# VH-VL binders against p04169: the designs that were tried, part 7

Target 1, 76 residues: p04169
Amino acid sequence: GLPDGVEDLPKAEDDHAHDYVNDAADTDHARFQEGQLCENCQFWVDYVNGWGYCQHPDFTDVLVRGEGWCSVYAPA

## First folded at step 22 (VH-VL)

Design y4
Fold by ESMFold2, look of step 23:
Structure y4 (fold): chain C 76 residues (1-76), chain A 123 residues (1-123), chain B 111 residues (1-111)
Amino acid sequence: as target 1 above (76 residues)
Amino acid sequence: QVQLVQSGAEVKKPGASVKVSCKASGYTFTSYAMNWVRQAPGQGLEWIGWINPNSGRTKLDQKFKDRVTITVDKSTSTAYMELSSLRSEDTAVYYCARESWDFWSGYDYFDYWGQGTLVTVSS
Amino acid sequence: EIVLTQSPATLSLSPGERATLSCRASQSVSKSGYSYMNWFQQKPGQPPKLLIHGASNLETGVPSRFSGSGSGTDFTLTISSLEPEDFAVYFCQQRYKYPFTFGGGTKVEIK
């Protein structure tokens, strides 16, 4: 679920943590597989307009893009 | 048991090409990137590049980009590294190394290595 | 690219002594509380063996006498009490930025 105060969280920038990118097409990480997106990750909680909340501990301070990716991706 | 078995030693002339194989067993081949690393006699280690065996995506150190091709054959769980236009400076032991990671931290590291393949380039 | 400088080039020590190996990076290899530095051991005729990942995380099966520390640009591998099997060459590796690079190695040899 969404935390209290989610409406106040800033949008993540590229490189926030764990090689995060707002657009999965921008990654050059060895483990990336086509089709992996934040929005189909275990940690994803949908929020608004393509932004969501990532439950991974290193992303609790930001909103992430659904079309993004990071190196701690795990399929739902 | 994870095992990486490489092809045998090679002796080549300058200007030739060499193709080193690395056969993987004991794990799901397509789930882990495969890296190539070389070590010249009496020298340190030098990263060449990786391949994602599932997608076929590669990344190479820029100094090898024109001479190295990294490929896989999924049906035999085998990775290949081909180095062309060989020079005496390419004399080295060539290793394949499996890339694993820690789920929470996202740290990546080489957890299993092949036995190495000596490539000797001699006039 | 990031240059890793290991020192000393050679450590001549006796079994039971403490070994301290340095690895210095030409720029930080740490971000967001993570340090992208690995350590390997290599014996003659063998491939490298992973000892430590993420600067300080000891790999399964590696004896507890091995430890790693440091962040940013300065990293240390420590062997608290050398055993006969620890006389080998040790390499650091950074994985912060492409191309991934290794240090030149520290040879730990019997005095």
Scores: ipSAE 0.593, ipTM 0.906, lowest interface PAE 1.8, mean pLDDT 94
Fold by ESMFold2, fold request of step 24:
Order: C-alpha cells, then structure tokens, then sequence
Structure y4 (fold): chain C 76 residues (1-76), chain A 123 residues (1-123), chain B 111 residues (1-111)
C-alpha cells in the first residue's frame, strides 16, 4: 500500500533513476515494449490525479506518473 | 544455449551495399534487443545501433543514420544490418550482440555475440 | 559523445603477476549509485566476451581473480594473478548516454 506521508512526496522529474520518464512515449531505451507503463508495473500503488507510489527502493522518495516508464519495469 | 550465427564474409566495391544477417537461437528472440558493433582491423570497437525485435524500434549512432538500416524477421529469428554507399573505411568485422539486463539494477550489457562477419571494401 | 581512454595501451607481465587496467571517461557515467561501465575480454579472431557489468558485477563463469571497481569517471579492471588464458585485449564500454562507446583497449601480453 501507500506509505505514511505520501501526501508530502514530490513529483519525480525525468531521469530520477533508472532512465525514468514521466511519459513512456519519450523513452529511447532498447527494452521498452509498447503498453508498458508505471501504472501496470508490479511496483505501482495508485494514488491521485495520475500519480502513484512506486515500491521500487530507488523511487520511495517521489511520486511517479502512471503514464511513465523506467528500465526496471516489471509486469504485474 | 544462446547462439548468434552470422552470414559469411563479403568483398564489396566502394559505393555498393552489404547486408549482414544474424540468426538467433536458444532464447525468445523478441524479448531482447539486438545490437550491431564493428571493429576495423587492428582497431577498437564501434557501436552502430540496436533494434527492438518486438516493436521494430531502432536507435543508431548519428554517424550511421543515413547509411545503415537495421531490420528483423521474427519468423526466422534473424536480425539484419545493411550498410550502403560503402567506403574503404567501412572494412571491418561486423558483430551482432544480444542485450541482456539485470532485473533489480536495470543494468544492460552484451552477453552473447555472433562470430563476426568480415566485410572488405576494395576496388 | 563520451570518450573512454584506456591506459596503458600495452601491459607486459608474467603469469602470476597482478594486472591493473584503467578506463577514464570524459564525463561521469554514474548516476544515483549506479555506474554504467562494462568490461570485455577479446582474443585474436574471437568476438568480445563480457567479464563485468555495472563496473563491479562479475559475470557467471568468469574467474574470481577478475574484479572491477570505480565510479564517476575513473574505473579499474584488476586481474589478481594472471593465468596463461588471460593474455588478451581488454575493452571498457559505457552505456550511460548514446552513442554507447568503447575504450581503445589495453593489450595484456606475456613478458
């Protein structure tokens, strides 16, 4: 689930970690496959207004965009 | 048992084109990007580009973008690299290399390479 | 854009000696605790063979005498005690930014 204090987390910027992008269409990473999004990743926990919490250790300090992507994507 | 088997050596004249093939076996072809790298005789390695075999997306080093086309045939698990307008400077061994990754760190690396294809450009 | 300079160009050593190979990048290839530097071994007439990914992660089947270290712009491959099969050319590669680039190589040869 959502951590305590999630309402205080800043929104991630592009390149936060692991080639993260706020819009999956912006990636030029070789491993990206069509349809992969943060919001369908195993690390995703939905929050509000298209932002969610990513449970991957390198993203616990930010909110991520549901339409985003990163190179440690794993399907749910 | 991953194997990448490339087409045989080629001798070409300046201005011609060459198309090198790389047949993959022992893994799910569409799940791993395929890269092309060349090595001039006695020289270091030069990355050319990659193709995502599932989507067909490619990325090339800018120095090759108007002379190289990278394609795949999913039905034969084969990648191709075509280099046009050949010059003597294009004489090199051309390698295909599979891109794998570490799940947790997201590090990417070339874990398997083809045997190489010598392309010689001479008049 | 990122140039990798390997030194020395040639390292002449005997079996049993320690080999230390340097790779210096023209700008940082590290971010957020991750270093995007790989090392390869290449013998004559053969394709490169991956030894290390992510600066320090030894590939399966590579002997433990090989190790990698470094971050930012300065990276090292170490062979703690050279064996006859280790005389080869070694290349570093960065994958931090396109285009991906390789160093010029260090040839480790028998003295």
Amino acid sequence: as target 1 above (76 residues)
Amino acid sequence: QVQLVQSGAEVKKPGASVKVSCKASGYTFTSYAMNWVRQAPGQGLEWIGWINPNSGRTKLDQKFKDRVTITVDKSTSTAYMELSSLRSEDTAVYYCARESWDFWSGYDYFDYWGQGTLVTVSS
Amino acid sequence: EIVLTQSPATLSLSPGERATLSCRASQSVSKSGYSYMNWFQQKPGQPPKLLIHGASNLETGVPSRFSGSGSGTDFTLTISSLEPEDFAVYFCQQRYKYPFTFGGGTKVEIK
Scores: ipSAE 0.659, ipTM 0.917, lowest interface PAE 1.4, mean pLDDT 94
Fold by OpenDDE, fold request of step 24:
Structure y4 (fold): chain C 76 residues (1-76), chain A 123 residues (1-123), chain B 111 residues (1-111)
Amino acid sequence: as target 1 above (76 residues)
Amino acid sequence: QVQLVQSGAEVKKPGASVKVSCKASGYTFTSYAMNWVRQAPGQGLEWIGWINPNSGRTKLDQKFKDRVTITVDKSTSTAYMELSSLRSEDTAVYYCARESWDFWSGYDYFDYWGQGTLVTVSS
Amino acid sequence: EIVLTQSPATLSLSPGERATLSCRASQSVSKSGYSYMNWFQQKPGQPPKLLIHGASNLETGVPSRFSGSGSGTDFTLTISSLEPEDFAVYFCQQRYKYPFTFGGGTKVEIK
């Protein structure tokens, strides 16, 4: 679920951690597969307007974009 | 067991092209990118690039962007590295190396390597 | 590109001795608590073998006498007590950014 204070979290910038990109199309990571997005990652918790909370420890301080991607992606 | 088996040694003239193959087995070929790395005789290692066999996406060192083409044949689980306009300095052992990672940390690394293919470029 | 400088170029030691290998990067290869440095061992006629990833994580099957440390620009591979099979060339590699680069290697040879 969403943590308390989620509304105060800043949006993640590209390269926040684990080669994160706000647009999956921008990644040049070898592991990326088309169709993999934050929004279908097991760590994803939907929030508002295409942004969500990521339950991965390295992203708990930001909001991530549903259409984003990072190298610790895990399918839901 | 993961195995990467490369094609045999090549001898080429300057200006020619060479295509090295790397046949993968023991794992799902499309789930792991394949890197190419070379090593000149008695020297260090030089990363060339990788290909994602599933998507066909590639990334090359800019040094090789005009001369290297990396491809795959998914039906045979084989990756290829073609190097054109060969020069004497291209003489090296060429390796394929599987791109893997640690699921906890996300660190990336080359875990399995082919046996290497010697490409000799000489007049 | 990030240049990795390994030192010494050659390290002559006897079995049982401690080996300390250095790898220095021209810029930091660490970010947010992660250090993107790998170590490989290579023996003649063989491809490199992964020893350590992420600066300090020992690869499965690698003896515990191998260890890695460091962050930022300075990294160390240590072999606590050399075994005969440890005499080989060791390479560091950065995975911080493209192009991936390797050090020039350190040859650990029998004294």
Scores: ipSAE 0.881, ipTM 0.955, lowest interface PAE 0.4, mean pLDDT 97
Fold by OpenDDE, fold request of step 24:
Structure y4 (fold): chain C 76 residues (1-76), chain A 123 residues (1-123), chain B 111 residues (1-111)
Amino acid sequence: as target 1 above (76 residues)
Amino acid sequence: QVQLVQSGAEVKKPGASVKVSCKASGYTFTSYAMNWVRQAPGQGLEWIGWINPNSGRTKLDQKFKDRVTITVDKSTSTAYMELSSLRSEDTAVYYCARESWDFWSGYDYFDYWGQGTLVTVSS
Amino acid sequence: EIVLTQSPATLSLSPGERATLSCRASQSVSKSGYSYMNWFQQKPGQPPKLLIHGASNLETGVPSRFSGSGSGTDFTLTISSLEPEDFAVYFCQQRYKYPFTFGGGTKVEIK
């Protein structure tokens, strides 16, 4: 679930961690597969307006974009 | 067991092209990107680029952008590296290497390598 | 590109001795607690073999006498007690940014 204070989290910037990009289409990572997005990642928790909370330890301090991607993507 | 088997040695003239193949087996070919790396005789290693067999996306070192083409044939689980406008300094052993990663940390690495293909460029 | 400088170029030692290999990067290859440095071993006529990823993580099947350390620009591969099969060339590689680059290698040879 969403943590307390989620409303105060800043939006992640590109390269926050693990080659994160706010637009999956922008990644030049070798592992990226078409259709993989934060919003269908096992760490994803939907929040507001296409942004969500990522349960991965390296993203607990930000909001991530549903259409984003990073190299620790894990299918739900 | 994962295996990468490359095509045989090549001897080419300057200006010619060479296409090296890397046949993969023992794993899902489309799930792992394939890298190409070369090593001139007695020298270090030089990364050329990778291809994601599933998406077809590629990434090349800029120094090779005009001469290297990396492709795959999914039906045969084979990756190819074609190098054109060959020069003597292209003489090297060319390796394919599977792109893998640690699931916990996300670190990326080359875990399996082909046996290498010697490409000799001489007049 | 990030240039990796390995030292020494050649290391002459006897079996049982400790080997310390250095790899220095022209810029940091670490970020947010992660160090994107790998180590490979290569023997004549063979492709490189992965030993360590992420600066200090020993690859499965690699003997525990191998260890890696470092962060930022300075990294070290250590072989606590050399075995005969350890005499080979060792390469560091950075995966921090494109293009991926390798060091020039350190040859560990028998004294």
Scores: ipSAE 0.883, ipTM 0.955, lowest interface PAE 0.4, mean pLDDT 97
Fold by OpenDDE, look of step 23:
Structure y4 (fold): chain C 76 residues (1-76), chain A 123 residues (1-123), chain B 111 residues (1-111)
Amino acid sequence: as target 1 above (76 residues)
Amino acid sequence: QVQLVQSGAEVKKPGASVKVSCKASGYTFTSYAMNWVRQAPGQGLEWIGWINPNSGRTKLDQKFKDRVTITVDKSTSTAYMELSSLRSEDTAVYYCARESWDFWSGYDYFDYWGQGTLVTVSS
Amino acid sequence: EIVLTQSPATLSLSPGERATLSCRASQSVSKSGYSYMNWFQQKPGQPPKLLIHGASNLETGVPSRFSGSGSGTDFTLTISSLEPEDFAVYFCQQRYKYPFTFGGGTKVEIK
């Protein structure tokens, strides 16, 4: 679920961790497969306006974009 | 078991083209990107580029952008690297190498390699 | 591109001795606590073999006498006690940014 204080989390910037990009289309990572997005990642918790909380330890301090992607993507 | 088997040695003239193949087996071909790396005789390693067999997306070292084409045939689980306008300095052993990663850390690495293909360019 | 400089170029040692190999990057290859450095072993007539990924993670099946350390620009591969089969060339590789690059290699040869 969403953590306390989620409303105070800043939005992640590109390259926050693990080659994160706010737009999956921007990645040039070899492992990226079409259709892989933060919003269908097992770590995803929906929040507001296309942004969500990522339960991966390296993203607990930010909000991530549903249409984003990173190299630790895990299918739900 | 994972295996990458490459095509045989090639001898080419300057200006010609060469196409090296890498047949993959023992894993789901489309789930792993394939890299190409070369090594001139007695020299170090040089990364050329990769292809994602599922999407067809590629990434090349800019040094090779005008001369290298990387492709795949999914039906035969084979990756190809074609190098055109060959020069003597292209003489090298060319390797294919599977792109893998650690699921916990996300670190990427080349875990399996082909046996290499010697390409000799001489007049 | 990021240039990786390995030293020494050649390391002459006897079986049982400790080997320390250096790889220095022209810029940092670490970010957010992660180091994007790998190590490979290569023997004559063979492709490189992965030893270490992420600077310090030993690949499955690699003997525990091999270890990797370092961050930022300075990395080290250590062989605690050389075995006869360890005499080979060792390469570092960075995956921090494109193009991926390799060091020039360190040849570990028998003294």
Scores: ipSAE 0.854, ipTM 0.948, lowest interface PAE 0.5, mean pLDDT 97
Fold by ESMFold2, fold request of step 24:
Structure y4 (fold): chain C 76 residues (1-76), chain A 123 residues (1-123), chain B 111 residues (1-111)
Amino acid sequence: as target 1 above (76 residues)
Amino acid sequence: QVQLVQSGAEVKKPGASVKVSCKASGYTFTSYAMNWVRQAPGQGLEWIGWINPNSGRTKLDQKFKDRVTITVDKSTSTAYMELSSLRSEDTAVYYCARESWDFWSGYDYFDYWGQGTLVTVSS
Amino acid sequence: EIVLTQSPATLSLSPGERATLSCRASQSVSKSGYSYMNWFQQKPGQPPKLLIHGASNLETGVPSRFSGSGSGTDFTLTISSLEPEDFAVYFCQQRYKYPFTFGGGTKVEIK
């Protein structure tokens, strides 16, 4: 679920943590597979306008983009 | 048991090409990136690049971009590295190394290595 | 590219002694509490063997006398009490940015 104060979280920048990118097409990480996105990751909680909350501990301070990706991706 | 078995030593002349194989066993081949690393005699280690065996995506050190091709054969769980336009300074032991990771931290590391393939380039 | 400088080049020590190996990066290899530095051991005629990932995480089957520490640009591998099988060359590796690079190695040899 969404945390209290989610409306105040800033949007993540590229390289926030774990090789995060706001656009999955920008990654050059060895483990990336086509079709993997934050929005289909087990850590994803949808929020608003294509942004969501990532439940991974290292993303609790930001919103992430649904079309993004990071190296701790896990399918739902 | 995870094992990476490489092809045997090769002796080549300058200008030739060499293709080194790395046959994997004991794990799901397509789930782990395969890296290539070389070590010249008496020298340190040099990363060449990786391949994602599932997708075929590769990344190379820019130094090798125009001379190295990394491929896989999923049906035999085998990775290949081909180095062209060989020079004497390419004499080295070439290793394949499996890239594993820690799920929670996202750290990546080379946990298993092949035995190495000596490539000697001499006139 | 990130250059890793290992020091000393050679450590001459006796069994039972403590070994302290340094690896210095030309720029930080740490971000957000994670340090992208690995350590390997290599014996003559053998491939490298992973000892430590993420600066301080000991690999399964590696003896507890090995430990890693450091962050940013300065990293240390420590062997608390050398055993005969520990005389080898040790390499650090960064995986923070492409191309991935290794240090030049520290040879730990019997005094």
Scores: ipSAE 0.631, ipTM 0.909, lowest interface PAE 1.6, mean pLDDT 94

